# VHH binders against Probable histidinol-phosphatase, part 19

Target 1, 306 residues: Probable histidinol-phosphatase, of Schizosaccharomyces pombe (o14059)
Amino acid sequence: MPISSHSHSGQFCLHAQGKLEDVIQEAIQQGFQSFSFTEHTPRDRVEDLYPEELHLQPEDLFKTFDEYVNEARRLKQNYGDQINILIGAETEYIRPESVELLKSLNTKYNLDYFVGSVHHVNSIPIDFSPELWQKALQHVGNNPEQLFIDYFEHQYDLMQRLHPLVIGHFDLICLFAPEDAKEVFKNSKSVWELIQRNIKYAVSYGGIFEINTSAFRKGWKTAYPQQRLLELMVEQGAQLTLSDDSHGPHQVGLNYHLAKSYLDKCGITSLCMIEKGPDGNGTVVKNVTVDNVWSKFVGTNGITNT
Below, E stands for the ipSAE of ESMFold2; O stands for the ipSAE of OpenDDE; V2 stands for 0.75 times the mean of E and O plus 0.25 times the DockQ between their complexes.

## First folded at step 6 (VHH)

Design q39 (from g7 with E101D; framework vhh_6fv0_2; at its last look DockQ between E and O 0.72; V2 from the best seeds 0.00; counts 0 for: pae E 5.8 > 2)
Fold by ESMFold2-Fast, scan of step 6:
Structure q39 (fold): chain B 306 residues (1-306), chain A 122 residues (1-122)
Amino acid sequence: as target 1 above (306 residues)
Amino acid sequence: QVQLQESGGGLVQPGGSLRLSCAASGFTFSSYYMYWVRQAPEKGLEWVSTINSGGDSTYYKDSVKGRFTVSRDNAKNTLYLQMNSLKPEDAAQYYCAAPYDDYYGSRSWDSRGQGTQVTVSS
């Protein structure tokens, strides 16, 4: 009975595929026990639009998010008896002022939780393309150590001010890092001190770290986070959840068989599942075994035929 | 495995017309917004036009509105840009794009093809 704490659809994300209803129907067909809708939060400045959003105004993003929440609630009414559906959002932390927007969205929509993600360093996207990653590097004087420091400082500010329940793809900053920058990441004591600080802080407020399988489809040998980070999280008593970060029905549960191998290799036997409390009151975190998550998983992505 | 192949560029005089085509494969073309973007030597990458998945909503850069028309044929997996009344400032390498979050860690804009060159000369 697999779970996913992070997903997107082409209905509400211009670089994803399919309707939100197609995504949840696929999760049900694969035997998912819990599935979260977590579309991107809107942005309030033209300069914060992604390249695929250049035909839009910030106002259009707020309209899209409103339409997302309405559709998600309709689907929860229609399918909630078949699968636990959570309605949240993935944060866009572009600048410190982004947090006030995120707080206002939660006040308006009363979301189940946030996936606390950082996709920008100094307002420059770091997960769109290698070219934009290089522009982010140029902004800090071509110093990769400073780029990593700024990334984890942004993540820390987000954690302190929003307390997102789920920490999204912790080491996303490494996605487009060239080999020399990866070497700096591995050897920088300053960077690893910030990493340890951020992990300890999230643990302190009950934050849970996602094992995000999208890294596999992007050519990684591990999920996010990479093995050294995952080992550090375990050493610090961090709670973990599972996410496909699906961008359409075809990505629901994608590479979960690789995630199982990765969790087994790291000695991880327990994950967290997110669900609504009794009578729909509040958001609750429940421990589940890794064996239970893969039990009755009916799809090639989990490599099971039960 | 998004594959985008542009064609139809060439050299025209000011006021002339060209029709660009983009053949798409490796993804469900009919499910995605599609984009035309261009790069002139001195301007950087500029958005030109957007068309929704169904082909019934179109958007244009102000400077090309009324002169350019974007369209698509979902049965043929092909995107088009009809360019009329071309100006010297329209000279650029033209690319089609679908910022699809694929299996390779980049959206299709990064993995796009060579584009098609449009030259406007007098």
Scores: ipSAE 0.476, ipTM 0.775, lowest interface PAE 2.8, mean pLDDT 90
Fold by OpenDDE, look of step 7:
Structure q39 (fold): chain B 306 residues (1-306), chain A 122 residues (1-122)
Amino acid sequence: as target 1 above (306 residues)
Amino acid sequence: QVQLQESGGGLVQPGGSLRLSCAASGFTFSSYYMYWVRQAPEKGLEWVSTINSGGDSTYYKDSVKGRFTVSRDNAKNTLYLQMNSLKPEDAAQYYCAAPYDDYYGSRSWDSRGQGTQVTVSS
């Protein structure tokens, strides 16, 4: 009975596929016991719009997000008896001021939780394209170490100020990093100190790190995070959850077979499933075994590498 | 693999018309917004037009409003751009683009074809 703590739909994400309802139906079909809607939070500045959003204004993003929450609620009402549904959002932390917007969204919509993700370093996207990653690198004087430092500082700031329940793709900074830049990740004591700090802090407030399988379809040999980081997380007592970061029904549960192998390799035997609290407002975290998560897994996405 | 192939470009006089086509494959075409972008000599890539998945909503760069019309045939996986009243400043390499999150994770205008050249000259 698989779980996913991080997902998107084509209905509310321009680079994703399928309606939100299609997504949850697919999850049900595959035997998911828990599935979270976590569309991207809107951005309030024109300069923060992505290329695919050039025809839009910030107001449009907010409208889309409003529609998302409403649809998510509708779907939860209709399908909640069949599957545990959480309604969250993935953060867009672009600058320190982003946190205030995130808080306001939480106040307005009473989201179940945030996936704490950092997609920008110094307000420059680092997961959009190799070119923008290079732009981010240029911004810090072509110093990969500084780029990584800034990334983890942003992550730390987000965690301190928002305390997102789920920490999204912890090492996303590596996605478009050239091999030489990745050596900084290998050799920089400063970067590792920050990584340790961030992991420790997240653990301290009850944050959960996601095993994000989207890395596999992006050509990684591991999920997010990479093995060294995952091992460090485990060593520090981190709780883990599983996410497909699906961008449509076709990616629900995608490459979960690879995730299973990866978890086994790392000696991971337990994951966290997020549920609504008894009061109906909060969330609780339940431990589920890796074996349980992969039990009764129906469908082909879990074993498809596309 | 996402594949886009533009066609229909050519040489026209000012005030002339062209119809561009874009054949799409390798992704669920009908599920995505599609875009036309262009790049003139010594200029950067610029957005021209957007059409939603269903084709019922269209958006245009201000300078092409009233002259260009974007449309799509989802059954044929084809995107169109009707360009009327062409101006010299419209001369550029035109690309169709999709925001598809492909294997490389890029959502930029890299998801485009080789383009088709539009030249406007008297």
Scores: ipSAE 0.052, ipTM 0.548, lowest interface PAE 2.2, mean pLDDT 92
Fold by ESMFold2, look of step 7:
Structure q39 (fold): chain B 306 residues (1-306), chain A 122 residues (1-122)
Amino acid sequence: as target 1 above (306 residues)
Amino acid sequence: QVQLQESGGGLVQPGGSLRLSCAASGFTFSSYYMYWVRQAPEKGLEWVSTINSGGDSTYYKDSVKGRFTVSRDNAKNTLYLQMNSLKPEDAAQYYCAAPYDDYYGSRSWDSRGQGTQVTVSS
């Protein structure tokens, strides 16, 4: 029975589709046993608004997040007998000061966990468009190695100060990287030393790396993380979980068939499932087999009539 | 993939009115927020108006509030901008936009139509 540790809806995310209720209903229909709501955290500076948010002010983002938590709790009350629901958030780490905002949100809402994601390098979005990725590159003097270094340093800072339970799309910095930058990534000793440091650190505090299937819908032949990274995580004893990073009901369970094949090729036989702890306190991490996760999966998103 | 076609621009006198249309295809129009943006010569792209998927929440740049009205007809997959009391500063190429990802996950204002020109005399 499938799981997802990372999801969004069109109700609270402008570039997604459907209501949060539509998303959870689809997960139930596909046979999911656990599904986490992890809408984006708000940003508190006008310069941090994404281009799609031009009609908004930072105050609107905080109001939207408050509405999200209220709706998520309503849905957990109404659907929690049918599916395990966790209520968390995906971080927006933009600069070192972002972590204090993230901590304040957890204090206010008592979230189950964060997906610790880095979507900006030096305060410039790296997963919005190729043009903004190039702007982030220009900021570091057109040096891809330095851009990758900065990404993993930001990831490390987020890990050290927030201890997010789930580490989001580990290699997102590669999404819009051109081929010459990807060769730099592959061959840089400096970057790979930071990768090993970050994996070791997450292992030390019990962080869980997500296998994120959204990479398939973006044209990758692998999930996040890429195979070499996933193999290194296994070698270092990392815990792994699964997500679709769904942006609407049409993406719930999307390409999970491809993810199964990918995990089989990499020899991955165990995943973590996150559940609410005893008496509703905290979270519990439970090992499940890959074969059990895909047992009774009835989703067809991403399956073609080939 | 999204296909957007703007129409309804033209030449008007100050104080005049125009109604812009945007025909949409290639996506479930009723599921998305829609946007109007504009670009004057030698200037950057400027946000004008936003409407939610159901059409019951609308947002406007301060300089057009009370003069412009955004609306949509989800049955016809069409977005509208009613522009009243037009001023010379409203002259621009007007575009509609949708916040959709392309195949490789890119989001941007680049996902817009060809535009329609609004010219306000003198």
Scores: ipSAE 0.055, ipTM 0.531, lowest interface PAE 5.8, mean pLDDT 89
ESMFold2 (binder alone), look of step 7: mean pLDDT 79; pTM 0.790

Design q56 (from g7 with S108G; framework vhh_6fv0_2; at its last look DockQ between E and O 0.62; V2 from the best seeds 0.00; counts 0 for: pae E 2.8 > 2)
Fold by ESMFold2-Fast, scan of step 6:
Structure q56 (fold): chain B 306 residues (1-306), chain A 122 residues (1-122)
Amino acid sequence: as target 1 above (306 residues)
Amino acid sequence: QVQLQESGGGLVQPGGSLRLSCAASGFTFSSYYMYWVRQAPEKGLEWVSTINSGGDSTYYKDSVKGRFTVSRDNAKNTLYLQMNSLKPEDAAQYYCAAPYEDYYGSRGWDSRGQGTQVTVSS
C-alpha cells in the first residue's frame, strides 16, 4: 500500500505532464493508500517567475492555483472513498515576504498541509539548471559555503514562520553542486551546524521529513536526503514520510523499489502516512511500517541507469 | 532522451522572411508547452515566443509581436516560427526549448541543441 506526500500534474505545472485526474487514477491503480496533491504556490512578482513562465503574469499563477484547488476538491469528492486524498501545496520561498503570501493562501483555501520547499537562494533558482545554480553562487561572491548557509537560513525562516508539516527535499541545494562545492558541503562545520539546527527545529514542532524519490530519476544514488543527512535525522528522532514528487501519471511510484533498498540499508522500519481525520475532517499523521507500505506494492514502475 | 533539432535559418535582407522548424523526439511533444529563444553574440539568452500544448494559445516578446508567428504540428512533432519583416536586431542563433526535466534534473535552456543561425544584412 504505497503512499506519496508530494506530487504535481501537467494541468497545473508547466514542466509536468497529464491531468490531475490521470495522476490520481494511476495512484489508485497502483494500490496507493494515501496520495497528496501538492501543486506549486503562486508568486506575486514578475521577477519571481521561472524561465518557463516568462509568458505569464503573477495574476495567471493565482488563477492557476485557484483552478487547482477547485479541481483537487472535485477529485477528492469523486475518488476519496477509494484512496485517502490530501490537498496541499508545495511552497515557493523566494524572499522573507513570501511567507505572508503562503499564510494568506492557507487562510483562503484551508489547505491540508504544506510541503515546505526552498527552490531559491537570494531569489535565484537553484534547482532549475546548473547555469542558474552558478548565478546563485556568483551572487554570494563565488563562495559555496555562503550559498549553503543562505539556503539553510531560508529553510529555517520558512520552518519558523510557517511550520510546514512536510519538509521538502531537504538537501535540494546539492542537486547542481559541482564536486568542489560538494566537498565544502561535506566538510563545513558552519553548514553542518545549520543542518542540525534545522532538523532539530522541525522535529520540535512535529515536522516530517520526506524521503523524496525524484533524486533517483535525477541520477542520485539515494533519495533526498543523502545518506549522511538521513542518518542524522534518524539520530535526532525525526519522523519520515515517502514522496515520489511525481510530475505526471508516468512518475507515480517511480523508483520506489530503490527507496525500499535505501530505507532497508539505513535500518528504517517506520514511516508516517498523512490522511484525513475521523469523519473525513482535519489532517492526521499516523505511523505505518515500511513492510506495510510495500506489502501490496510488488515490483516497480521505476526506471534506473543500467 | 529529449532531442530538439532546429533548421530553417539563413541570411536574409532587412524586411525579409524566414521560417524556422524544430523537430522534436524522445518525449510526448503534444503534452508540452514549446518555446523559441535566441542568443545574439555577446548577449544573454532571450525568450522570443511560447505556444501551449494544444497550439491555441501563443505568446510573444514585445519587439516581435505582429512580425513573428509560432505554430506547431503535433502529428509531425514539429514546432515552427514564421519570421516576417526581419530587422538587424533579430540576428541571432535561434533555439527551440521544452520545459522538460532532463535526466540530471535540469530544466535549463543553456544545454539546448545546436540551434539555427539567423543573419540579417544587406
Scores: ipSAE 0.573, ipTM 0.819, lowest interface PAE 1.6, mean pLDDT 91
Fold by ESMFold2, look of step 7:
Structure q56 (fold): chain B 306 residues (1-306), chain A 122 residues (1-122)
Amino acid sequence: as target 1 above (306 residues)
Amino acid sequence: QVQLQESGGGLVQPGGSLRLSCAASGFTFSSYYMYWVRQAPEKGLEWVSTINSGGDSTYYKDSVKGRFTVSRDNAKNTLYLQMNSLKPEDAAQYYCAAPYEDYYGSRGWDSRGQGTQVTVSS
């Protein structure tokens, strides 16, 4: 029975499609047993708006997030007997001060969990476009090693101060990295020491690393994380979960057949499913086998009958 | 490939009206927010109006509220801007734009057409 720990909708995310209800209906139709709503957290400064948010002010983002939580709760009430629904959010860590905003959102809404994601390095987006990735590189003197170091230091700060249950797309910094920068990534002892530190820290507080299939739709031959990172996570005793990072009903379960092949190649046989605690508060983590996750999967997204 | 073609500009007197059109092709028009932006001589690109994918939410720069109306016809892949009570300050090259994401996940928006010139006689 498939699971997803990380998702979005076009109702609350400009670069996504469809209503949140369309997303959960698709997950139910594909036989998902668990599906988490994790819309992006609002940003509180004008300079934090993405280039596509021309018509918005930070206040609009907070209004949108409030509407998201209300709709998510309505859907959980209406569909919760058919599928396990968690209501969380994906972090926007932009600077150290971002964590205080994230904590305030959790206090206000009592979210089930965060997907702890870093989409900016030194306040510059690294997953929006190659041009902005290059700007982030220029900010650190065109030194890819330093850019990677800063990314994992930001990730560590987020982990230490928020303890996100799910660690989002661990190696997102590589999405727009050109080949010469990727070579630096592979060979840097300093970066890999930080990677090991971050994995060990997340393990120590019960953090769960997502296997995120959105990398496939962005042209990768692997999910997030890449194989060597996934192997290190297993060696360090990390817990793993699965997500499509869907941005609409057309992306629910997208490329899960590729994810199955990838996990088989990597020798991964178990995943974590997150569900609501026994009294309806908090979360509990349940071990599920890879075979069980795919045994009843009937999704057709990303399957071309060629 | 993505194509945006603006039309409907021209010379008008102060207080006059124009209706701009933007013909879109090469992407799923009905899935995207659409924007009108403009550029006057010696000025940078200025946001004017936004409309959501379904056409039921509209947004306007304060200086054009009540005078301009954005709309769309998703069956025709066409975006419109009705401009009433035009003022000299509205004179500019007008462009339509959309947010986009390519195969590799790169996002952005761009006005890619030639634009259409709105000139208001003084």
Scores: ipSAE 0.347, ipTM 0.681, lowest interface PAE 2.8, mean pLDDT 90
Fold by OpenDDE, look of step 7:
Structure q56 (fold): chain B 306 residues (1-306), chain A 122 residues (1-122)
Amino acid sequence: as target 1 above (306 residues)
Amino acid sequence: QVQLQESGGGLVQPGGSLRLSCAASGFTFSSYYMYWVRQAPEKGLEWVSTINSGGDSTYYKDSVKGRFTVSRDNAKNTLYLQMNSLKPEDAAQYYCAAPYEDYYGSRGWDSRGQGTQVTVSS
C-alpha cells in the first residue's frame, strides 16, 4: 500500500497534468493508503515568476493557491474514507523574506504541513533549466563550492524559520550540476559540514526526509537524495518518507519499483506515513514497513519507467 | 519527446495578416497551456500569447492585443496564431512553446520548435 508525501496536479501547476481529482482517483486506484496534496506556494514578486507564468501576476498565483486549498478540502471530504489525504504545500524559498509569506499562508489555510524545498539559490532558479543553473553559478563567481554552500545555507534557514515536516529533494542542487561541479561532494569539507548540520537539525525537530522518485524520471540512477547522503541521513537517525512528486495522474507512483530497489540497496526497511492528529489538528507520523508500502500495488505506474 | 513545429510565417506588408500554426507531438497537448513567443533580431525572446488547455482563456502581450488571436484545436494537436494588422515591430522568429517538463526536468521556452519567420516590410 504505497504512500506519497509530495505531489502536484495540472489543475494548479502549469507544467503538470490532470485535475487534482484525477490525481487522487489514480492514487486510490493504485491502492495508495496515504496521499498528500502539496502544490507550490505562491510568490508575491513579479520578478519571481517563471516564463510560463508571464501572463500572470502574483495575485493570480495567490488566487490559484486559494482555489487549490478549497479543492483539496473538497476532495478530502469526498475521498477521505478511501484514502488518507493530507493537504500541504511545497515551499518556494527564494530569499529569507519568503518565510514570512509561507507562515502567512499557513496561518490563513492551516495546512497540514510543508514540504521544505529550495528551488532557488540567491533568488535564481536552480531546477528550471541548465541555463538558469549556470546563471546561478555565475552569480557566485563560477564557484561550484560556493553555489552548493549557498544552497544548503538556504535550506538551513528555511528549516530554522519554518520547521517544515518534510524536507523536499534534499540534493536538488545536483539536478543540473555538471559532473565537475558535483565533485564538491568529494573535495569540499565545508559542504559536507553543512550537509551534516542540516540533517542533524532536521532530525532534532522531527523533520522527515523524502525519498523522491522524480529523480528517476529525470535520468538519475537513484532517488533524491543520492546514496551517500541517504546513508548519512540513516546514520544520523533520520526518518524517511516516500514521494513520487507526481505532476499528474500518469506519474502517481511512478518508478516506485526503482525506489524499492534503492531502499533495499541502502538497507532501509521503514518509512514514515503522515496522518492527521486525532484531534483534527496537527499531524502524526507513523512508521510503516517498506514491505507494507510496496504491498497490494495496483496499476502500472509503480513498475513503469517513464 | 516533445516536438513542436511552427509554420505559416512569411513576408507581408504593414497592415497585412498571417496565420501561424504549430503542430505538437510527444506530450498530452490538450492538458497543457500553450504559448507563442518571438525573437526579433538583436532582441531577446519575448512572450506574445498564452492559451489555456481548454482554449477558453487567452492572454496577450499588450502590444498585440486586439490584433493577434491565439486558438487551439486539441483534436489536431495544433496551436494557431492569427496575426492581423501586422506592424514592422512584429517582425521576428515566432515559436510555439509548452510548459512541459522534459526528461531532464527542464521547463520553459526550451520546448519550442524551430520557429517560423515573420517579416513585415513595405
Scores: ipSAE 0.423, ipTM 0.764, lowest interface PAE 0.9, mean pLDDT 93
ESMFold2 (binder alone), look of step 7: mean pLDDT 79; pTM 0.798

Design q62 (from g7, 13 letters changed; framework vhh_surovatamig_d1)
Fold by ESMFold2-Fast, scan of step 6:
Structure q62 (fold): chain B 306 residues (1-306), chain A 122 residues (1-122)
Amino acid sequence: as target 1 above (306 residues)
Amino acid sequence: EVQLVESGGGLVQPGGSLRLSCAASGFTFSSYYMYWVRQAPGKGLEWVATINSGGDSTYYVDSVKGRFTISRDNAKKSLYLQMNSLRAEDTAVYYCAAPYEDYYGSRSWDSRGQGTLVTVSS
């Protein structure tokens, strides 16, 4: 029975498709045992809007998030007996002050958990386009090692101050990295030490790392994280979960057959499933076997280039 | 492949009205936010209006607020822009746009139609 700890809908994410209800109906149809709604957290400054959001004001993002939580709770009431539904959010960490906004959102909404993601380095988006990735590189003096260092320092600050349950797409910074920057990522001792530090720190507070299959649809040969980093996580005793990072019904469970091959190649036999504690209180993590996750996988869902 | 075909532009006097239409194909229209963007001569693309997938939330650039109305018909896969009280400054090629993410994850507006020219002058 598949699981996903990270998802989006076109109802609450400008670059996604479909209603939140369409997404959960698709997960039910595919036999998912657990599915988390994790729409993006709002931002409180105009300068923090993505290029696709320049027509909005910060208050529009807060209204959208409020509507998201209300709709997610309605859907949990309607479908929660058919599938385990968690209601969380994917973080936006743009500057150190972003963490206080995230804490205030959790105080207001009492979310089940955060997917702790970093989509900006020095407030510049690094997963939007190659052009913005180059702008982020230019900001650090065209030094790719410094860009990677800043990314993992931001991730570490987020981890230390928020303790997100799920660590989102750990190596997202590599998505638009050109080949010469990827070589720096591979060979930098300083970057490797920060990667080790961050993995060890998340393990220390019970953080779990997502195997995020969206990397496959973006042309990667692996999920996030890339194989070298996943091998390090396994060596460090890290707990892992599975995420489709779906951006619409058509992406629910997308490329999960490739994820199975990837997990098998790395010798991974267990994953974590997130659920509510007894009587609906608190958020708990349960170990499931990889075999169990795939035991009720429907048809050819997730086949690349179908 | 996303295809957007705009129509309804023309020459109109200041204070006049025009209704723009956009016929969409190649994607699940009813599942996307949709945009009207414009490009005045010698200028870059400027966002004008946004409508959510259900058609119940709309957003406008301040210069057109109260004059323009964005709407959609999901059954007909059509997007509309009703333009009233037109001003010379509204002269531009108007494009219907959908959010776009390529295979590698790059995000942009997909304004791949030819656009429709709106000229406000006497």
Scores: ipSAE 0.014, ipTM 0.418, lowest interface PAE 7.0, mean pLDDT 88

